# VHH binders against RNA ligase 1 (RLIG1): the designs that were tried, part 13

Target 1, 325 residues: RNA ligase 1 (RLIG1), of Homo sapiens (Human) (q8n999)
Amino acid sequence: MKRLGSVQRKMPCVFVTEVKEEPSSKREHQPFKVLATETVSHKALDADIYSAIPTEKVDGTCCYVTTYKDQPYLWARLDRKPNKQAEKRFKNFLHSKENPKEFFWNVEEDFKPAPECWIPAKETEQINGNPVPDENGHIPGWVPVEKNNKQYCWHSSVVNYEFEIALVLKHHPDDSGLLEISAVPLSDLLEQTLELIGTNINGNPYGLGSKKHPLHLLIPHGAFQIRNLPSLKHNDLVSWFEDCKEGKIEGIVWHCSDGCLIKVHRHHLGLCWPIPDTYMNSRPVIINMNLNKCDSAFDIKCLFNHFLKIDNQKFVRLKDIIFDV
Key: E = the ipSAE of ESMFold2; O = the ipSAE of OpenDDE; V2 = 0.75 times the mean of E and O plus 0.25 times the DockQ between their complexes.

## First folded at step 4 (VHH)

Design k17 (from c11 with S57K L100M E109K; framework vhh_8cml_1)
Fold by ESMFold2-Fast, scan of step 4:
Structure k17 (fold): chain B 325 residues (1-325), chain A 123 residues (1-123)
Amino acid sequence: as target 1 above (325 residues)
Amino acid sequence: EVQLVESGGGLVQPGGSLRLSCAASGFTFDDYAMGWFRQAPGQEREFVALISWSGGKTDYSDSAKGRFTISRDNAKNTVYLQMNSLKPEDTGVYFCAAKMYSDWRTPSKYDYWGQGTQVTVSS
């Protein structure tokens, strides 16, 4: 497998986009919708999109694995946003074509102090050591997933820092039509980004687990390469998303040879997401924990212990994995 | 263990007919498009016919169009190729192949292949 780029910053759309004043879904209630035109963007052409590796855009929350306190560690995405006054000033600037003055951020005044141990995303512009907001007015970054932080309890459920392992979903190495869940050393994931999915993430689009027995999994970005993508034409992609089993996904992320990442979301094409029958749930999954351990603690509810009890079992669909504890 | 097992090949006279079958096991058959390819002695493998995962769409090579019919039975995990009006140029090893797509009509890479079955058209 070729090394793929990490998802550090916001990805541009593969097509030139336009804004239409249409009501958004109840989740966002935004008074506008961003739609793709027929035209491939200059950013995509400059990145040699036609030679890029297309991968499934997984609907989850972004994570990163890098060193923390001399150990490989899981980090959760946390983008710093401006306060209410600064956001209004920025939006007024974007809508004002009467006064085309340059916009300046005062990061010290416009943003709350960075969270404890927060680090900026790689390649973030810095002025005098201070990260600069991106084109959306946000400062992307990461916070370590510490065991006692209740805000990241679902993130912490998929790692075990004592054994330095993570719970990972990917394609089986011998069968691209078969999914595999395994325990992966955190050291093997260093400097990679991953998507956290599951019961309590983004409304559970993949139908994993239940509220009584939540199930979450990490998917390395680029793990699900698209094999049968049609030509890069608006109409061909719409047909592929609607008619192809492999197209029953949130979107596509292209990994370009220069490390640039470019995307398209079903919403850009006027299509719905989430959908009831995802491609993720059309494939069987095998449990291969690679731990060879029998020890389990009476008093802990740990996903690794639950998966060890079903090690080597095959399920018809990912959503069929149920724990009775 | 994924397997595609072809059957129905043999020797037939020009103008005759053969029906090839391909029995699939070890994967979710109704999620895959199924294709037939053939290879004549000294030649590369060439496309013959394709059927989508639902059976709603089919494609054929120019040489097969009007003479061959591809079909599938998802309940039996089997794909078929009915070959009529056979010509000596149809001689070759016929391979069954599986690929996960529905609207992609130009075959590129296939995920699974059978071992092939010999078809000989000769007097």
Scores: ipSAE 0.000, ipTM 0.123, lowest interface PAE 21.4, mean pLDDT 82

Design k18 (from c11 with T28W D59K E109K; framework vhh_8cml_1; at its last look DockQ between E and O 0.02; V2 from the best seeds 0.00; counts 0 for: loop humanness VH .161 < .165, pae E 19.3 > 2, placed apart)
Fold by OpenDDE, look of step 5:
Structure k18 (fold): chain B 325 residues (1-325), chain A 123 residues (1-123)
Amino acid sequence: as target 1 above (325 residues)
Amino acid sequence: EVQLVESGGGLVQPGGSLRLSCAASGFWFDDYAMGWFRQAPGQEREFVALISWSGGSTKYSDSAKGRFTISRDNAKNTVYLQMNSLKPEDTGVYFCAAKLYSDWRTPSKYDYWGQGTQVTVSS
């Protein structure tokens, strides 16, 4: 599969969006909704959206693989946010019919210091070597996932730094209708972004594992290309999400030729998410760990060991994978 | 080559029943919603019934509601239309159609069409 662009920044919507003062269906207690208009955004047009490759937007948390301490490491998304005072100031500014580009940030005063080993996301604007906030007032970045970090325990569960491997879900190389879970060398994932999904990620929209037996997986961004997409018309997309088997997904990410990523989410179109029957669960999945004689090297309780026990098994659905512990 | 082949049409008396079948080939049948249309002589083609790709949802025209039932068997790549309590007004050529997305009411939004089967309701 051809490596598609990495997700470093927040992706803009393919349509011009409007904010409505209505309760959000996505987040509890959010007093506003972001809805798409019928107008394609200039950003999308400039990026030649009509020639872009559409892919499934996977509902998880964004990860990054890059070198740390002279070895491939998994990094978790950690955006720096303004403090309460700065946030209030920024909100007031946005309500004032003034151009947001004219807002003055004092990063040292407006933001908490960056955590140790924090790195800014690629393409983040910098002034005098210091990253500046984006249009939303956030500074996007990454932190390395250490093996025993409790905060990122689900991230750490999908990587093994001793063997330099990660658990990845993607299409089978020889059968596009078959999903494959495999142990992939971290070195093969270098400079890629991936989506972490699983039991304890975003309410588990794909029904992976259980509370007693958590199951998490990495999906490379762009791994699931959409075969039949309608025209970029609001009504056609709504119908596609509602009526098409392949439309049973969170949203669409277009990979444009210039590296720009454009998205549309169900919520942008007034549709609900999550849904009971996702497209991801409509395909069989095979376990292929492809680890030569490494069975004795893994902790009995680790996710890798559980997958090794069911190596070469085929399941009707992803959510049917149950570890017999 | 994509093919939709209708069968089961014929002559029936008022109050009678017919079961139409449409056999599909040459495309991923289970990805498509399937519909039935009909066309009476001198009239425009009109929507009769629709079933989603999974069979979980169905739609009917007002004239078909309560009398007609659409169903599908994805293993056989076939969609069915059970027609009960037939009326002379139901006379026409019945067409099977397939669509991935878009409005079910608009015939032009369907991707594939059959050649049709004649249904005649007469005493």
Scores: ipSAE 0.254, ipTM 0.682, lowest interface PAE 1.6, mean pLDDT 91
Fold by ESMFold2-Fast, scan of step 4:
Structure k18 (fold): chain B 325 residues (1-325), chain A 123 residues (1-123)
Amino acid sequence: as target 1 above (325 residues)
Amino acid sequence: EVQLVESGGGLVQPGGSLRLSCAASGFWFDDYAMGWFRQAPGQEREFVALISWSGGSTKYSDSAKGRFTISRDNAKNTVYLQMNSLKPEDTGVYFCAAKLYSDWRTPSKYDYWGQGTQVTVSS
């Protein structure tokens, strides 16, 4: 069984966490909140968190670029979930007071067949070549973003396989205060993970585009480094998220020297997400497509065609990008 | 055109009070944390006070704590510094500054600066 790419899951929280009960009826199924304590976790300390590079945690859907049919290709994350009967069995197991406890998945019966061309994530455990569900009962993996698959139409809107390019949002190389939207060769993104964001992703937390004129963009993981983070103390981070403009983000992902990823989410600190005005969508942005203009080669509704029409324009804020027509 | 225009400086006796104002234009004031710095003759520019973009958080230098109060009026695009119990050591040019980032200590991390207003505390 072939395995591809890291799914950025199982990132431990930078703080020791506690599970708090939701204020729902105790006889109903009760989801619990996971909240950070004031104590830095041993996993973070072991990973040398104080030397780590903090980056913005972007609220999107995970993508991966790797070779498919001898071409650089975009892959979308797809986690396989158990059917309702298997989910019930798993929930009953988690709430069971029987000792000893041991749970076995029957992947062939408990899960629908894998989608065409689906490949499990690199970290997925295997038994006799078959993927094993994780602690949440899910099997993470990847599907190729094929142009004719309507399920991934928003993913496919940010790539052009004829020209082998992708629409990417990143920091301008000469000005860290300025964002840049560019057409990037897919070959430059090989073996990298990215977040897809925009109008139809996760309820549009960044307020990009509209339903009539949708806007989606790819952000390479780690592209938005946080340079002026306060001390790693619970109260200092809460104040930074609440009171500093740079702190108007979903969370932080620390990239440690050993390759370990450590996170904190606003929800861990008892803070809300999404929020009305984010730091990212308030940033100035320049459009730099680096493409020869070839209108006849692109669909009239293609995002690349729309960006070519505003090529070399600067916008005061990312959220101000609006397409006419 | 970005402008920060300070006012309210002057000559005052030890123990007196002054209220500095900084009127901002040409940028999205509500998105910026606003700070006050000062520079005494022959000294480096030093931090005095900061107020977050929301007004919900403030920071002060040790010399300013308990004597100075920073505030802002986002409807008027203005930041204020109320200075009480002034000392001769408070003499200097006071600068208004704007920033997007959390680093409150380092002058080079501020995006916009005013021209300054002179404060002199002497008998």
Scores: ipSAE 0.000, ipTM 0.162, lowest interface PAE 17.4, mean pLDDT 82
Fold by ESMFold2, look of step 5:
Structure k18 (fold): chain B 325 residues (1-325), chain A 123 residues (1-123)
Amino acid sequence: as target 1 above (325 residues)
Amino acid sequence: EVQLVESGGGLVQPGGSLRLSCAASGFWFDDYAMGWFRQAPGQEREFVALISWSGGSTKYSDSAKGRFTISRDNAKNTVYLQMNSLKPEDTGVYFCAAKLYSDWRTPSKYDYWGQGTQVTVSS
């Protein structure tokens, strides 16, 4: 019902999941796994999952474009989490009482103060204008990516607020097998969520750039629709992830007609991620910056300048991009 | 659910004009090239026009060049076909379609299709 759903809130799994402990551990804080069962979840059925649009779940960090200081801005995901005292209260409540909506949060005491300019995610439940924590005890939200903020320097590298543009990776409109990197007006991205990927994001699962010359890109959520997905049977999905070229991805996000987003990760199916040759990083790509200001100057070391110097070049694989520095 | 909903078809005299619209929902419209095809009774579906995802590139069939203009409004998730100087041979059902991939002339390569809208040009 929406232009492929935005990632404002946590996405439930397509299957019913179970928490499972790993085999015996020599350490006191052993990790837990969340594994999918073979049962399609109640939330997926209510959202009519069988009619939904499957898309690639991109492994990066979530971003949002909305207005800040009267112009379009990139915003970084920052979810507020309870402090240690409140987390202990919540986990104890869940252990003995299993309905998290019955837990009473005192947001002012249970959470650290939000950073300045933080806003809650859209459509968050509110009481007296205060956001209500979700079923996991988190308050999803966003902070603006200020120019030259060292904490968000990699987010900042994919936008230019003077020209109001963002560096975006999508499919080429005329070639189904070709990716395209271009400068896109930030105003065209208003109210959309995107995934930031690259050299310094989440261990660089796509193998982009290098430490000396980092490469980062924004990918609109839902940009890479899956064409050849098998049925929603657990074993069929496992085989697809392992054996199909399109299946060399972190997971799937289904965009349901009611606007709900439903997901599955490789890890939920007991599969490994990252993998060395992903679907995305192995695809050919062309650089089409589409900038018409012939006398415009960018900082010589910024990503926009680097991409302009290789404008109109085509690379056999996305991970093969090398800047002409 | 992906939907492409056409409107603006109808009856028109030769030399007249029509403006077709196609409203899109259920996918990232800005990532897709959008096209128009038409199908006359008893004939195969044929390519009319294509516009790239950004609107920066357009393609037309030989019969459409100079008379038809494809455009898009990404803020409204809508693609348009302005048809001028219409001729009886333009009669047919016009389909809106979306694609990510190359080979813009081949109907089987398009990812999503509308239901079609009838255009009739008769004296």
Scores: ipSAE 0.000, ipTM 0.106, lowest interface PAE 19.3, mean pLDDT 82
ESMFold2 (binder alone), look of step 5: mean pLDDT 83; pTM 0.836

Design k19 (from c11 with S54R D59Y E109Q; framework vhh_8cml_1)
Fold by ESMFold2-Fast, scan of step 4:
Structure k19 (fold): chain B 325 residues (1-325), chain A 123 residues (1-123)
Amino acid sequence: as target 1 above (325 residues)
Amino acid sequence: EVQLVESGGGLVQPGGSLRLSCAASGFTFDDYAMGWFRQAPGQEREFVALISWRGGSTYYSDSAKGRFTISRDNAKNTVYLQMNSLKPEDTGVYFCAAKLYSDWRTPSQYDYWGQGTQVTVSS
């Protein structure tokens, strides 16, 4: 199986984008929408987008697996942002100059020190030992998901560091129409990025679990390849997202041969997200935990223990997995 | 036809200065970041300096920082490298290179290259 690139940094849109003003009743200032034009971006053309592998863009929060304290470990995305004075300077520069790449950052003065145990995203440019901010003025990076940190309780619910396993959703290796949930060794996920989805992530766009019995899952980036994508044209993609069952997804991430990642969201095309009855929910799912049948090592409320009790069961839809029955 | 033509190299004594120029033609110069790389005999090409497409941002290797200054003149399609306090270790062929996007420090990611100009720092 071909290994796809990891999502370390912000992905540019496949089309040249423009900002349009949209009125809002929630804010005194009017919000803005970023919309795709019909022109394919220079970044996409440079990356050979036409030879790229299109995959489903999963609506969750980004995670990374790498070593921490000599163990394979789950990390959560945490981007460093400039202080108020630097942000004001950056916004004033953008207003007058229109190009974020030309802005000069003084990272030592413009940013607070890195959080404890924070690491920068891979391939982040460094000057004098300081990571260089991206075009949004942010410095992307990662923090370890520690069991004692309540801020990452949903992240920690999908890993077990004692047994070094993660709870993963991907397509079945022998049947591309079938989803599989399994316990995967964290060592098998080293240097990969994943999307955390579920009940308490981004408003639960996939309708997983309930507040009484929350369900969260990790999806490796690139796990859901799109087989029947139309030609890369604005109107053809709009039609595909609206009319095709496989198009009931948040967006597309193209994995380019040079390692670059390029994206498009439904929102870029003026389409709604979240939507009812996503493509992910339309596929059957099988539980294949690949663990022993003994549950004495797991907490009674642990997700791994719940999945062991339904091991080898097949569900018609992902959202039919409920533990309160 | 795309061309990058370097000039200004030569022989100089330690502590001396040189100003390299790179004249670009055959592509939209204003859309490209411009960089300088150097290569000693038998060694890999190494990064020296980069200037963004409008000239608002500059990046330097540790060995060049504080001694070298990169600049550009978009009206003349030219990029410059002012080298001060030259050392024998700075000896090598200096290459001008252009890139649109991707990793700016990796030589294989650059779109266009000049033929190079020799810089020799010796007594």
Scores: ipSAE 0.000, ipTM 0.108, lowest interface PAE 20.0, mean pLDDT 82

Design k20 (from c11 with L50R D59Y E109Q; framework vhh_8cml_1)
Fold by ESMFold2-Fast, scan of step 4:
Structure k20 (fold): chain B 325 residues (1-325), chain A 123 residues (1-123)
Amino acid sequence: as target 1 above (325 residues)
Amino acid sequence: EVQLVESGGGLVQPGGSLRLSCAASGFTFDDYAMGWFRQAPGQEREFVARISWSGGSTYYSDSAKGRFTISRDNAKNTVYLQMNSLKPEDTGVYFCAAKLYSDWRTPSQYDYWGQGTQVTVSS
């Protein structure tokens, strides 16, 4: 799929948005709601939204696969945010819109130093070698998921750099109604972005694993194409999210022909998320690891080794995946 | 046309060394893990060594560990097997194989195979 874009930067909403000063249902407990109007945004129209490929917006944390130290490697999203003083200055600027007319960041003073090996998101604007914050005042980027970094222990649980594989959830190649969990070469994922989901990510919206037996999976962005999307009208999308089985998802990401990504979230439409009985969990999943079990070098507590023990098993729901350990 | 062409086999005395080469053509070599397998007369084909697409990861059978070294040169589309401290039990036809996916130890899961090169370790 040539039209599937990499999720390097924040995605604009498909509709023109408005801000309401009401408590948000968003997990960050924002004191306001960003709601979609009925008007399709100029950004979406300019990106040829009507010819775009609609895909499920997966509720996880963003990851990227690119070369690091001569091998394909998993990178975790890390957006640099301004310190409290700089954030207040930016917020005051946004509220005034008069004086000053232009806002200037001093990246060295307004932001903490970049983490070791951090790289800015692709196509981030730079001035004098310093990345420029985006419209939200953040500097999007990536850090390599190294085995010695406990901050990314859930990320590292879904890759094996010695075998150069990742633990991936996607559609079964021979059956669009069946999901597949498999070990995928990291080389097959180069320059792609993925969503890490599971037990310890965003409150486990998909009900994977448990605290005692955590389960995490990588989903390539664009892996779950939406087949029966209605016309791009506010009320039609609301009805689809509420009434259609395929609509039991967090939102929609449209992959445009120029690589532009446009989104809508349930929260934009005044709808709740997370929800019970997500579409992700309504479909059967088969385990097809394609790994040699007899001579495995995997640790017995490694997720790859747990999946090898249930290899070739079919489950009615993702929630039903259980490891014999 | 996909081809894997092995060379460097021959007759050597116990304790000797041989360097096998496998020249690849007709596919994107840099995207494939490369493996070496061997087959003794009347026996099944067995795994010897594997190297990842980048050369960053190598794996060996228990019989090969400490004696054999697998390497690759992506600029030359070639994979190598340096065999030291050879034993009569190492006698067999050595096959080069290429694998796109993940099961590098199972012969049936490799995508492309060479015709093999004979290695004989005899006094």
Scores: ipSAE 0.000, ipTM 0.113, lowest interface PAE 20.3, mean pLDDT 82

Design k21 (from c11 with L50A D59Y E109K; framework vhh_8cml_1)
Fold by ESMFold2-Fast, scan of step 4:
Structure k21 (fold): chain B 325 residues (1-325), chain A 123 residues (1-123)
Amino acid sequence: as target 1 above (325 residues)
Amino acid sequence: EVQLVESGGGLVQPGGSLRLSCAASGFTFDDYAMGWFRQAPGQEREFVAAISWSGGSTYYSDSAKGRFTISRDNAKNTVYLQMNSLKPEDTGVYFCAAKLYSDWRTPSKYDYWGQGTQVTVSS
């Protein structure tokens, strides 16, 4: 089986997009809507999109597993963005109708200093040893998820560095219609990217846990392959997202043979997200921790402790997993 | 009471088609993988096809691949077997079976069985 590529950079849309309408809801902080046209983008065609492997786009926050201080470690996505003045200058350049001119970033003036221990995403362009912004004006990168950092407390809840394990949701190896939650060695996840989902991530689109008993999980990118995808046409994809059970997902990420990643989001097609009946919650899940440890080896508030107490149990859907009931 | 009731069997000429149905009751259908097995006179029961509880995964015997399609309707508590290009060797009693656990691809480990429906492919 071929391994799928890691999400190191931002993914372009499979269709040519246009900026068209402002959101009506104050809940939406974006001043405009980006909508897909009916034209497949040149980037997608160049990446051989028709031979690509389509996977579910999971609604979470991006994570990466790589070595830190000679140990496998979880890293959280942190893209450096230009300050307001530099962003205005860049947008003025992009919308310029004058003769084409080159745009130059002054990274020291245009961006805040890199966070402590930040590393640039792989394949980030560098000039004189310094990472430079991508075509979106951002510098993609990662920060280590340190145990006592409150900013990454939800990230921290899904790893245990003493035992070098992570709490992972994936397909059961013997049944693609069954989900499995297990403790996975961090070493098995080296150089992979994952999506952190759960109670306090992006408004909890999958309905996991509660405020009193929060539940978060890591999903390896590309873990949920789409089997019944229609032809790559705007109207066919709209119908699939609306009418097919497998289409009750945030979007699609295509993994191309050259390592390029291409996406479409329900919002690009004028469809809503989140939705009440997700495909994620249409499947049963079993708990298989694969740990021969007693719960006294973990902190009383550790999420691994809670899962060990329900080890070997099967639930009708993810949202039915309740602790201390 | 758990019940699996097969229907749709009958006599058909070689090259013909039949669609078998299995109506399930007395258990939570959505939690069970479903399978079809058959038994020819004087032979052991053999595996034909299986479908996971969600319908997201299917598994076929070598003799069924490309000719038979298993499907399910969880709203109707029913599993189906569409049989095309039938051969005399397909003659037998066809049984519906249900399995709760993840080893549904292992033919020997089904928990509940129907009474069977006769399929006869005319020689």
Scores: ipSAE 0.000, ipTM 0.172, lowest interface PAE 18.1, mean pLDDT 83

Design k23 (from c11 with T28Y D30E E109K; framework vhh_8cml_1)
Fold by ESMFold2-Fast, scan of step 4:
Structure k23 (fold): chain B 325 residues (1-325), chain A 123 residues (1-123)
Amino acid sequence: as target 1 above (325 residues)
Amino acid sequence: EVQLVESGGGLVQPGGSLRLSCAASGFYFEDYAMGWFRQAPGQEREFVALISWSGGSTDYSDSAKGRFTISRDNAKNTVYLQMNSLKPEDTGVYFCAAKLYSDWRTPSKYDYWGQGTQVTVSS
């Protein structure tokens, strides 16, 4: 059964993890911290981790491009979580060392109703037509990013459904040392997952834009390969994250030959995130919109219109992109 | 135009050594994992060795580990396979392959293949 899903697969840690009872910097209200041991996980070994391609783990919110109303469309990830009472029952069950897959969920009682147009992630297990929560007690899924929905206004800012384009940050195809921001046909992104980053996402870890002039971008998952990664050893990775400028990233995602994704986060190694200066934010970038500059279909306040005004310009650093009023 | 050109194959006696080279052009070599595969007469193509794009990680088949060493020189756009303690069972056509897995659009299969170079281990 070697098959790729239409959702970014849940990513296990590359190392065997242990739970330590102390405040988590990632979740300030959690009473525990999950730390990596020095032992490579069985899941990573099974996925042939030593042959995998390491890429930057981008700190944003997950998106997916698939058909909606017969058009290529952007979807935002929305995982359904159990209520507090059901979460407590699940936690107590796990404390008894039982397999989380053997927990008995009453989805109608334990979860709030799904939003309209929500679809479960591909490969979600079904019992009698009802989605089954995963090993974390969550039901992963997607909602379409509709232009008039204010909840997804930042997602909406990076797509134009009339022109069927998305605003994408990736490596320049002819220069691996250069980033490129371009308008990409949504049809070219079909069945791909992406990370939305920017001003109003996760506290703006990349320092993009401002509240007055918000900037958001889509990054295809796996777009940024890591060039100077040392051997897969705990101490070597810690040193690389601390001492190498390329290591000023949230973490690493290894792309394995069977399509499996394996990760390590700075927090797994006892390191801080977010950090003041990131590798991504300090990289050179070219604007290459590949659109007609005189296109009057774009509102003056539209993010695409702002990029059209700086089309063909190169910036020494991604963080130096500034829009005039 | 993408090109992978293998060299260094030949006839060698059991216990001998060979060094295979694969010269790459037409793509960003430094962004690709590089692998070696072989195909013995009358058999399927099988994995031999892999090196990550940075050279920081390597992997070997059970038959190759301890005898073969894969390495790369990103300045020369070349990947190497040093083969020691060769056995008759190592006879086959050896292929160089390149793989980029940078996003979900890129398939899990290798993107580019060389023409192959013949290795014969015989007395």
Scores: ipSAE 0.000, ipTM 0.125, lowest interface PAE 19.9, mean pLDDT 81

